# VH-VL binders against A disintegrin and metalloproteinase with thrombospondin motifs 9 (ADAMTS9): the designs that were tried, part 1

No score or structure here was measured in a lab: all are predicted.

Target 1, 201 residues: A disintegrin and metalloproteinase with thrombospondin motifs 9 (ADAMTS9), of Homo sapiens (Human) (q9p2n4r1735to1935)
Amino acid sequence: LPQNCKEVKRLKGASEDGEYFLMIRGKLLKIFCAGMHSDHPKEYVTLVHGDSENFSEVYGHRLHNPTECPYNGSRRDDCQCRKDYTAAGFSSFQKIRIDLTSMQIITTDLQFARTSEGHPVPFATAGDCYSAAKCPQGRFSINLYGTGLSLTESARWISQGNYAVSDIKKSPDGTRVVGKCGGYCGKCTPSSGTGLEVRVL
Below, numbering starts at 1 at the first letter of every chain, in headers, positions and changes, except where a header shows other numbers; Kabat numbers aren't used for antibody chains.
F, E and O are the ipSAE of ESMFold2-Fast, ESMFold2 and OpenDDE, as the mean of both directions, binder to target and target to binder. V2 is 0.75 times the mean of E and O plus 0.25 times the DockQ between their complexes.
Where letters were taken out, [cut] stands.
Atom coordinates printed by the task and the answers are left out, and those that the model quotes come from them; centres of patches stay.

## First folded at step 2 (VH-VL)

Design a01 (framework fv_amivantamab_arm2)
Fold by ESMFold2-Fast, scan of step 2:
Structure a01 (fold): chain C 201 residues (1-201), chain A 120 residues (1-120), chain B 107 residues (1-107)
Amino acid sequence: as target 1 above (201 residues)
Amino acid sequence: QVQLVQSGAEVKKPGASVKVSCETSGYTFTSYGISWVRQAPGHGLEWMGWISAYNGNTNYAQKLQGRVTMTTDTSTSTAYMELRSLRSDDTAVYYCARDYWGSDEYFDYWGQGTLVTVSS
Amino acid sequence: DIQMTQSPSSVSASVGDRVTITCRASQGISSWLAWFQHKPGKAPKLLIYAASSLQSGVPSRFSGSGSGTDFTLTISSLQPEDFATYYCQQANSFPLTFGQGTRLEIK
């Protein structure tokens, strides 16, 4: 049984991008192999719940008065806000890159991401310039259910920015994580930089 | 509504220390930083340093490193700037200003200024 | 440190004139630039933030433009109360730095 996409090409003579079963850490997982016509195919995990539950956002609204947290922190289109934050964006993910040697998701690989607004935002990242009053609006969502993978218990996020606040909730099995991050141009990112460590269920 | 009120003028001898206060009102103190800016007679504005009222982080101008200390007291919504080993060229009006790190909305409110005269 | 250079150092103008003051940063600061008006005996007053955004309460005759390294403050029709010293300031990174100032004088 192949252990990576390069072995799929070698052992099965496959040259087409697609889903293949790989033996990973002693378990059989379905992995999408991309770039199979090259010498350096890449492994991706197809997200069963797709872009509706796998997304990253840098929220573009900025309060005119950043000392406030209006609407009890709820998001409203009628806020007294401006939309001048050029780094704002929204990216959603159908597949995410996995490094099978380190068992980390490569959060900056956006090959199967769609940026529907503004600038691309890496997987597991969120931020905003909305408020300095502990009122984050930026959000990310991770749903690995059905992939055979989950985040390890050691998965952590760091808050970046003087007023940065993060509120991150992880399911007990590590397959579901949601985060709210932001705080006057603050953001949250994985503590390991561009990687999130996963384990096989 | 937002007000920054500074302590009164001071006259000091060379080698002494001065501590200027900036009492704030009309906003959530811990949501902003405070920058300190001075102007010597006949000279331009000079940034001295910044303190976050949120977490107490500071950043000081290199020229003043080792001589300046900035602090906050959240219970009184007051920022302080202490300058030590005073020289005659420290004679200036000292201002506090409300600001943010790297934000486009900073220095929107200023204290009235505190004249510090260093003379023998 | 980012150095801010203003031009001219002084300008003499008459009421009703269009006045332009420029500011150059020694490295790119995006739009993280503010303009201040300073009058003797008073605290400085914020006029423009984010290079081009007019502060609430500031007359519309004041405008700012520019990005990156080159910035401009314009007063479209000078009024008697506008005679003051004007400073640019970069908000991109610590240490925060001001230009040397431009003194606007009665002609």
Scores: ipSAE 0.005, ipTM 0.440, lowest interface PAE 15.7, mean pLDDT 86

Design a02 (framework fv_amivantamab_arm2)
Fold by ESMFold2-Fast, scan of step 2:
Structure a02 (fold): chain C 201 residues (1-201), chain A 120 residues (1-120), chain B 107 residues (1-107)
Amino acid sequence: as target 1 above (201 residues)
Amino acid sequence: QVQLVQSGAEVKKPGASVKVSCETSGYTFTSYGISWVRQAPGHGLEWMGWISAYNGNTNYAQKLQGRVTMTTDTSTSTAYMELRSLRSDDTAVYYCAREDYYDSSGFDYWGQGTLVTVSS
Amino acid sequence: DIQMTQSPSSVSASVGDRVTITCRASQGISSWLAWFQHKPGKAPKLLIYAASSLQSGVPSRFSGSGSGTDFTLTISSLQPEDFATYYCQQANSFPLTFGQGTRLEIK
């Protein structure tokens, strides 16, 4: 059984992009092979819960008074805000890139991301420039359930920026992570900057 | 205000099936998972499996794979656990428990328990 | 599967005593551990989650510590209502697994 998309081409004679079953760390997983007409096909994991539960946001509203946390931290359209944060963006993900050698998700590969607002935001990243009062509004959501993969215990995030704060919740099995990140101005990213380590369930 | 209320005690013959219900209230049903845990007399707690109330995805203990089915009914905020091909060693109190995907513990509220007795 | 081993299997103690119960995982589970109290005829009750976080409504005499493979539940000043069986449970990976239980009995 093939262990990567290049072996799918070699062993099965396949030349079409699509879903293939690969033997990864002793388990059969469904992997999307892209660029199969080239010498360097790429592996992607199709997200069963799709882009509604796999997204990254840099929130675009900035409080006029950044020392406040109005509405007890709730997001509201009627905030006393400017809507001018230039780093703002929202990206949602249908597939994410996986490096099968290191078993890491490559968070900056946006091939199957859709940016519906502002600038593209990498997978597992969130931020804002909303408040200095520990009142984060940026958010990210990861749902790997049904993919055969979960994040390892080594998956970590760092907060960066002025008055940066992050609140990150990870499910016991590592398939679900939500982050609420921001500051004035702040963000959270995976600690390696680009990779999230996964394991086969 | 969160409550999980289970169906009443059952007495079954070996080879029969039992279906236990867990009616929930006081929270958004689809935002949490439900685990099923049992305890046989004189034994400890044993995890049986988990179901997402959001999409119905399940994960079952290997020992019970093929005999157990977990389902949900969103319209009534109720979870169900059906165990087939009952044996005498399936005699136990069966619990449903709420699991928050964002919490490390997962089991913050439990049903009162349902005694299932399997005897000839 | 991750095996959870509790020690001791039973403890005899008096009201006012400090009681310690230990739980060991067969492999690393970070802080993904919960402690439950179970009394006959009642459902289990969550005491501690994430190894050291006290569940809302649980008395402050209960505390949890540890990470990786070795975990401890402590009751700083035992009360009459604390006589029960205590279980640890790992939430690191499926299948979720419980320890065998520690019975806390009156001396």
Scores: ipSAE 0.000, ipTM 0.437, lowest interface PAE 14.5, mean pLDDT 87

Design a03 (framework fv_amivantamab_arm2)
Fold by ESMFold2-Fast, scan of step 2:
Structure a03 (fold): chain C 201 residues (1-201), chain A 120 residues (1-120), chain B 107 residues (1-107)
Amino acid sequence: as target 1 above (201 residues)
Amino acid sequence: QVQLVQSGAEVKKPGASVKVSCETSGYTFTSYGISWVRQAPGHGLEWMGWISAYNGNTNYAQKLQGRVTMTTDTSTSTAYMELRSLRSDDTAVYYCARGEWDYGDAFDIWGQGTLVTVSS
Amino acid sequence: DIQMTQSPSSVSASVGDRVTITCRASQGISSWLAWFQHKPGKAPKLLIYAASSLQSGVPSRFSGSGSGTDFTLTISSLQPEDFATYYCQQANSFPLTFGQGTRLEIK
């Protein structure tokens, strides 16, 4: 059985982008092969729960007169807010890039991301420029259920920013992670930089 | 109109202290932070520290730790920077600058500058 | 501390020229970089924030680009009032740090 998309092309004679079964770390996984017309195809994991549960946000609404946590830490659709934070954005993901050699998700590969607001935001990243220190408003969501993959037990995030906080919750099996990050222009990113290590279930 | 107006020039002896004021107008004082930046003759811009007008939180450049204090008075919409134990290499033009919300925001409005001369 | 290094330290140019100034951060700062113009006897003036956003009231001949560690300020058609010293500043983390400045002089 092929172990990567280049072997799919070589061993199966496949030349079209699409889903293929690959033998990865002793398990059969469904992997999307992109760029199959070239000599350097790329591996992507199709997210069963798609855009609705796989997204990254830098929240850019800042109140003119902040309280400790405006609206008890809740977001308001009708806020009297500054909307001038240029790094703000929302990206959602149908597929994410995987490096099969390192077993890491490449969080900055946005080939199958849709940025519906502002600027592109990498996978597993969130932040804000919210008006109150230690009142995080940015969110990310990861749902790997049904992919055959989960985050490793060592997956961690770092908070960046002098008043930044992060509240990150992981399911016991590592297939579901939600993060709330920010606090006075703070953010959180995977501790490994642009990589997020996964394992085969 | 948004303005930051600083106190006038000062001449001090080594070992003395100086307190520069930055009176703001034309915006909600508590919605912004104030950074202090100085420039010694023949040198570039040097960031000294930041204060939140919202909650009074501060962050100071490490080389000035123990010598600088930044404060605000919300009732007068004024920020202050006090530098103690003055040395001749503290001779500089001192600026206050408005940053949006946070320490990392761009400084969009600046005071006119206050020349502090330290000489024996 | 994040060190900001500007290049060149000085540049001579004529009115109408295209001028590019670069700024390099010692570590990644995403897009959290601002550019300032500073003239003798005056306070610095914000030109660009968040690496590429033009400050209100600043002429469109000024533009910024870059992310991560490498950034550029471009003046597309130099005007007499543009002769000044230019500074980059990282806004990623405390302490905030400025580049050493680039002096733009008449050729």
Scores: ipSAE 0.006, ipTM 0.448, lowest interface PAE 12.7, mean pLDDT 85

Design a04 (framework fv_amivantamab_arm2)
Fold by ESMFold2-Fast, scan of step 2:
Structure a04 (fold): chain C 201 residues (1-201), chain A 121 residues (1-121), chain B 107 residues (1-107)
Amino acid sequence: as target 1 above (201 residues)
Amino acid sequence: QVQLVQSGAEVKKPGASVKVSCETSGYTFTSYGISWVRQAPGHGLEWMGWISAYNGNTNYAQKLQGRVTMTTDTSTSTAYMELRSLRSDDTAVYYCARDSYYEDSGYFDYWGQGTLVTVSS
Amino acid sequence: DIQMTQSPSSVSASVGDRVTITCRASQGISSWLAWFQHKPGKAPKLLIYAASSLQSGVPSRFSGSGSGTDFTLTISSLQPEDFATYYCQQANSFPLTFGQGTRLEIK
């Protein structure tokens, strides 16, 4: 019966962070409640495939001479690279924040993200510096399988930056999205800014 | 040797359009962008817009949006800039410039000689 | 749009002098700044890119420094061929923008 983590605290007397079943849009979903000792607990979706299939990357390797060593659509280590792109980073996600009122994933909430390289990168975001139009190198991966949620058809991305390009593939059921994003310093982000709309399966 | 060679001077009436060409040689055309920069008499340099010779993507200065079109022809290694609905304050020398990728800087390392466009009644 | 402001608007100097021109961006542009020399009847010439990197073929008396919002072009010992107008230009983001120019004139 609880519809959010505040109701879990009120109706069940729970004060510990953890997984709880909530009724969301008429269905029971497993939601992680964080901050249960406070008056403003937050809802998170635990990702079944965790950080191996839920990550965001700004690719940090920049070619010394892109025109003398053309990219062929995959990462190349046979060309000399600089590792000095200041915006570079890699973040992987165990859980992602959900706003149960708007049914949007809040991509900038990195509470359960691990940044293993460089700067934190929001969920569903990727970029690079040094990609030709057909060879974007930054990657993001989304796998919502097993969460009871999928992205809606309104989930879209925009490309930004010099020579910006993106190649984004979404599964028919909306549970899987992989993106390649970049440009001559370019990125892709959700078109709604920081939110991605989801629906209950 | 890298060269950018522009078409000759033009005299136009207000309301007309002009199309300036920039023929390039000495490098791989599709590996660089081309920016267009103008200078009106007694004024400084003004960036007009940019085009990728790789995929034709463009970015135009807001004040020229709707009046300017930039294109490329890869078969002739030539960039073009068309400016429509000409006004007297469009009188300027128009330059094409190569956008360098090697230094990862996006700077203009080689320039065309310039094309004087005069708009008068 | 990022506004680029140069100081001074003009400077009078003699051969052998040290000349300094400054450029200020209205917001941070990291090191994405170039300096150009422009003479009447000629195309502009790139002198410095990435704020401090000397373009091949440019004399070593030219140097650039700075990062973020404040940048400087220095000519350590002015030569007769250096009398020209100098422009800074940001390459951080579209639209690309130039400073208003600094005229370097014979004293």
Scores: ipSAE 0.006, ipTM 0.450, lowest interface PAE 13.4, mean pLDDT 84

Design a05 (framework fv_amivantamab_arm2)
Fold by ESMFold2-Fast, scan of step 2:
Structure a05 (fold): chain C 201 residues (1-201), chain A 121 residues (1-121), chain B 107 residues (1-107)
Amino acid sequence: as target 1 above (201 residues)
Amino acid sequence: QVQLVQSGAEVKKPGASVKVSCETSGYTFTSYGISWVRQAPGHGLEWMGWISAYNGNTNYAQKLQGRVTMTTDTSTSTAYMELRSLRSDDTAVYYCARVPDYEWGSAFDIWGQGTLVTVSS
Amino acid sequence: DIQMTQSPSSVSASVGDRVTITCRASQGISSWLAWFQHKPGKAPKLLIYAASSLQSGVPSRFSGSGSGTDFTLTISSLQPEDFATYYCQQANSFPLTFGQGTRLEIK
């Protein structure tokens, strides 16, 4: 049984991008092989819960008075806000890149991401420039259920920037993570900057 | 001391509307979602829908789409559920329940006391 | 919609008994399952979340297990206050769905 997309080409003579079953760490996983017409095919994990539960946001609204946390911290379209934060963006993910050697999600591979607002935002990343109070509005959502993978207990985030604040919640089984991140201006990213370690369920 | 306190029992005629309130206290309202669940006499629990107090997103049970509206008022930390075009089979005890974070798959950890809605001619 | 089926529909037991209630999902829900206790005239009470995590304040005689499609709630030594109806609920996807309930009655 092939162990990566290059072996799918070699052992099965496959040349088309698509879903293939690979033997990974002793278990059979469904992996999307991309770039199968090239010498360097890439492995991606298709997200069963798709775009609605796998997204990253740098929130674009900035308070006129950044020392406040209005609406008891709730997010409002009608806030007393400016929409001038240049790093703002929203990206949603249908598939995420996996490095099968290190067992890490490559968060900066946006091949199967759609950026619907502003600038592309890496997987598992959120931020804003909303408030200098403890009032984060940027958000990210990870749902790995149905992929056969979960985040390891060692998965960590760092807060970066001025007045940076993060509230990150992870499910006990590691398949679900949500984060609220921000500051004036601040964000949260995986601790290595580019990778999140996963394990096979 | 987290509490969800619901409005009192109501008796309605078929075709009327009912709006049940769920006033919350003891936590940051916008950090949680609120689900609405009902139980008709002699029947089990039925999920009606969910609203995020954080961003106002809603999701409603398909059977109730078009008849139900869920809203929140952050100034009073109160959630509302309005059900329109009432039928006799809408007679039930209606509950609101706090979801620590629906997106986690977390369960409903704190419930309101329930509101009996009776629909009869 | 994900259908949740509980077994048995009712069970009669005595104080001190070990009681097991099962719940089956029509499709995989990972560990996204909760168990609730419901007594007449009271609101439901969360016992277990994420299939096996005991809610704060719930007695240790309650435990949950399972993953995927098959789940179990166990009461290791039944107490008088445990006679109630028990519901499982999947939190994997919308719409959220409950099992039909298992009524635990005095033998």
Scores: ipSAE 0.000, ipTM 0.439, lowest interface PAE 15.7, mean pLDDT 86

Design a06 (framework fv_amivantamab_arm2)
Fold by ESMFold2-Fast, scan of step 2:
Structure a06 (fold): chain C 201 residues (1-201), chain A 122 residues (1-122), chain B 107 residues (1-107)
Amino acid sequence: as target 1 above (201 residues)
Amino acid sequence: QVQLVQSGAEVKKPGASVKVSCETSGYTFTSYGISWVRQAPGHGLEWMGWISAYNGNTNYAQKLQGRVTMTTDTSTSTAYMELRSLRSDDTAVYYCAREYSTGWYEDAFDIWGQGTLVTVSS
Amino acid sequence: DIQMTQSPSSVSASVGDRVTITCRASQGISSWLAWFQHKPGKAPKLLIYAASSLQSGVPSRFSGSGSGTDFTLTISSLQPEDFATYYCQQANSFPLTFGQGTRLEIK
């Protein structure tokens, strides 16, 4: 059984992009092979729960004066805001790139992402430029249920930026993660050294 | 004060469509999601779908996929739910509800509309 | 879909009683669980979010506990206004799903 998209092309004579069954770490998984007409096909995981549960946001609203605005961890309509944060954006994902050698999601591959607002935002990333540490407004959502994959126990996020805060919740089986990130133009990203490593269920 | 105010009761014939509105006030409309939940007489609560008022992304319950459409109008801070090809078993009270974030993206429905009774009868 | 099973389907109790309602998820949902109170002719009311966090304005006699697959709503000293139907709801993944409800009735 082929173990990657290049082997699908070599062993099965396939030349068209599409879903193929690959033997990965002893399990048969459905992988989308892209670029099959080239010498460098790429592996992607199709997200069963789609765009609505797989997205990344850098929240675009900025408080004019974060220290003077009442805050309680929620988005506020009683505070003066402007939409001038240049890194703001919203990206949703139909498929995510996987490196089958390292078993890591390549969060910066946006080939099957839709950016509906502002600038592209990598998978598993969120941020803002909204308020102090206790009022993060950027959001990300990961749902790998039905893909045959889960995040490893070692998956971690780090907060980056001035007084950044991250509130990240991971399901016990590692298939569902949501994050709320930001604070003084802060963000959260997968930690360096672990990447976004997955394993077969 | 945060409020969700829904349109009034509707009586429809089988095969017709209904569009329920949910006018919001007292918060920044584009900062929250709106879910739609219904309850048929004698039955429990049933989630129908969700829409982001930020970007218009939707997720619908599979059994309603193809019959339901959720939209928002940011100029009026109003969410809409349209259900097509109505059947008698679509008779229910329909609620809109604001998604509340408490440190997680999607946590709970903290504010609900008053409900709209939709009766489907011949 | 994640199936939410509540027990009991109904419970009869007296004012002052301690009442316990349970909810079981068909797969792990961590703490992604909310509890709602629903009275006839009114919209549902959020009581508990994140399995154990009390919503602002809800009396302290309500409490939630549990994680993973097994969850409990407890009313420590039942009051007349607490007679209602109670629903659990998972927020782990779409589609969002509710339990079938537990009717709390006067004994």
Scores: ipSAE 0.006, ipTM 0.453, lowest interface PAE 13.3, mean pLDDT 83

Design a07 (framework fv_amivantamab_arm2)
Fold by ESMFold2-Fast, scan of step 2:
Structure a07 (fold): chain C 201 residues (1-201), chain A 124 residues (1-124), chain B 107 residues (1-107)
Amino acid sequence: as target 1 above (201 residues)
Amino acid sequence: QVQLVQSGAEVKKPGASVKVSCETSGYTFTSYGISWVRQAPGHGLEWMGWISAYNGNTNYAQKLQGRVTMTTDTSTSTAYMELRSLRSDDTAVYYCARDTYTVEGSETYYFDYWGQGTLVTVSS
Amino acid sequence: DIQMTQSPSSVSASVGDRVTITCRASQGISSWLAWFQHKPGKAPKLLIYAASSLQSGVPSRFSGSGSGTDFTLTISSLQPEDFATYYCQQANSFPLTFGQGTRLEIK
């Protein structure tokens, strides 16, 4: 009946990183324990749908003349664009860090993220410097289905920056969220700034 | 090295127009935006609008929409703010300030350099 | 539009004092907040950007803190040249908005 990875190490004598069942808020959840050879093991949630449905993007293209949205705001590779937005990046997530005391996802822990382009982008974050016409191209995707967790009903995002726009859609059960965010220049992040609150299903 | 130098003080009658200039130097003009901010006597700072030196995009405060026009001249690295149909409550010191809206938002500079201010007095 | 409210409207202090000025946004602005110092006859001067980042050339006695809706500017040991009006400004979205200002006066 361990409640965190430190207790897994203490109560089960486990020293290997891996999946363990923990009793969290009265429910049995599968948690990945990392750093089990150290004094400070960390809890991560393995994402069943992996990096195809769990990613964060700061879109790298900027319009040469950002006064009107090309293609009525639709993303196309043949835009008259330059790829010079320095903050650009794409990160995909296989596991995300959870603080079991606060029940928040630590969005800036990228230990099990792969940044395939540009700069690392935190979980649940998207942005761009695409246009002043408010047609956001940055995107993020969250899929917690199969993890035993969902986002709380209070989960919110804030738009940051200039001409900032966010279009965020959350499923009724809180397991799926997709966002389109950006500006000239802008992004969206979870409203708490420090994390994203989850509940046990 | 970075400098923003504004045109001189103006005295106008109600209903007239005023055009204030902001000549910049010491940086790449087209990489930044210019915001205009004013301060009426006894009042605080009030944002009027923004213009991109990169492409001429503008965003104006709602209460000034239709009375204000912001422009740039890239060949002289100069920004302009024209305010029409002047009222006595437009009496203020007008400032231009460099911002980062046309440069990537990962640089978090906000109005890092300002012009010296231009006093516009509107009286009958 | 995002409304910025400063408190207090004025504060009297002596050289060497620790002074705090608060700014509250009507909605979340994350860390998109700047602090400016304004002295009579001069243009405003940027002190703090991104809520807590000290502008180059600004004395280390100035510091900023906060995120979301509540922000604080602190002057740890007041100097004679610090008597001025201070303004917060949100850069989260257009239209950009300033607080009403806090006058820092000699006690």
Scores: ipSAE 0.006, ipTM 0.446, lowest interface PAE 14.4, mean pLDDT 86

Design a08 (framework fv_amivantamab_arm2)
Fold by ESMFold2-Fast, scan of step 2:
Structure a08 (fold): chain C 201 residues (1-201), chain A 126 residues (1-126), chain B 107 residues (1-107)
Amino acid sequence: as target 1 above (201 residues)
Amino acid sequence: QVQLVQSGAEVKKPGASVKVSCETSGYTFTSYGISWVRQAPGHGLEWMGWISAYNGNTNYAQKLQGRVTMTTDTSTSTAYMELRSLRSDDTAVYYCARDSGYTYEISGSTYAFDIWGQGTLVTVSS
Amino acid sequence: DIQMTQSPSSVSASVGDRVTITCRASQGISSWLAWFQHKPGKAPKLLIYAASSLQSGVPSRFSGSGSGTDFTLTISSLQPEDFATYYCQQANSFPLTFGQGTRLEIK
């Protein structure tokens, strides 16, 4: 049984991009192999719950009341607001890149991402600007249910910014994570060294 | 006390470049942005662009796009504005200003230029 | 770009007078308007932010009002040090834009 997309080419003679069953850490997983006509195919995990539950946001709009968090529970999404935070954006994900050697998600591979607003935002990343200190407005959502993978207990996020905070909720099985990050142009990203490590369920 | 201190007056020939510095003190440099504003003789105030001292993000006035570069040096709490390919109509007093464009809670001065540098006269003549 | 138009372009007044300067935006800017005082040889000085909020250290004779497109700066009892050029500035959207200025001169 192949263990990576190069072995799919070698052992099965496959040359087309598509879903293949790979033996990963003793279990069969469905992996999307991309670039199969090249010498360096890449492994991606197709997200069963798709882009509605797998997204990253850097929120760059002024709140109705910038001294409250959030004002009346409402964000200000319908204004001609100042847009000087160039990292603001919204990206949603159909598939995510996996490094099968390290078992880490490569959060910056946006090959199967759609950026519907502003600038591209990496997987598992959120932030904001024009929010009050310690008042996070950015969101990210991860749903790995049905992929055969879950985040390890070592998966961590770091807050960046003098007034940044992160509120991250993880399901007990590690398949679902939601994050709320920001505060005065703050953000959160996966930490270096552990990054976004996954395990086979 | 909060202060922004700019570099001295410059005389340049057309086609040259000028780089104006804005050294800040009395506050956490990375908690604010810096806007650059100029005033040509006999004219009003003109906004040139903005830079975040937090992350280095910039936004430039469209008519200066490609000729202006704004940078910061966090180790010296200093902002810089470089204007290239100078023309005679670039003769102006150039100001840096602390842009408290984030929240009411931080600056007490929301989305406004609350502290200004003293100004730098740049004269472009042949 | 949002155009900011001030009226009048110049006004002559005496110490003790009430002076009103108006500023009109070409489109709605909510309350994202600031007022500055500018004297020759000096940097501009922030007087009012968020249309009506008085900057710390600015005398209470200065006040701002308005929202949307129409704004006013009022000096309730003019003092000798108030003779200057006044600018409004919108902070609603990029590019940030100033009015053309109103010159306040001694009568």
Scores: ipSAE 0.005, ipTM 0.461, lowest interface PAE 12.5, mean pLDDT 84

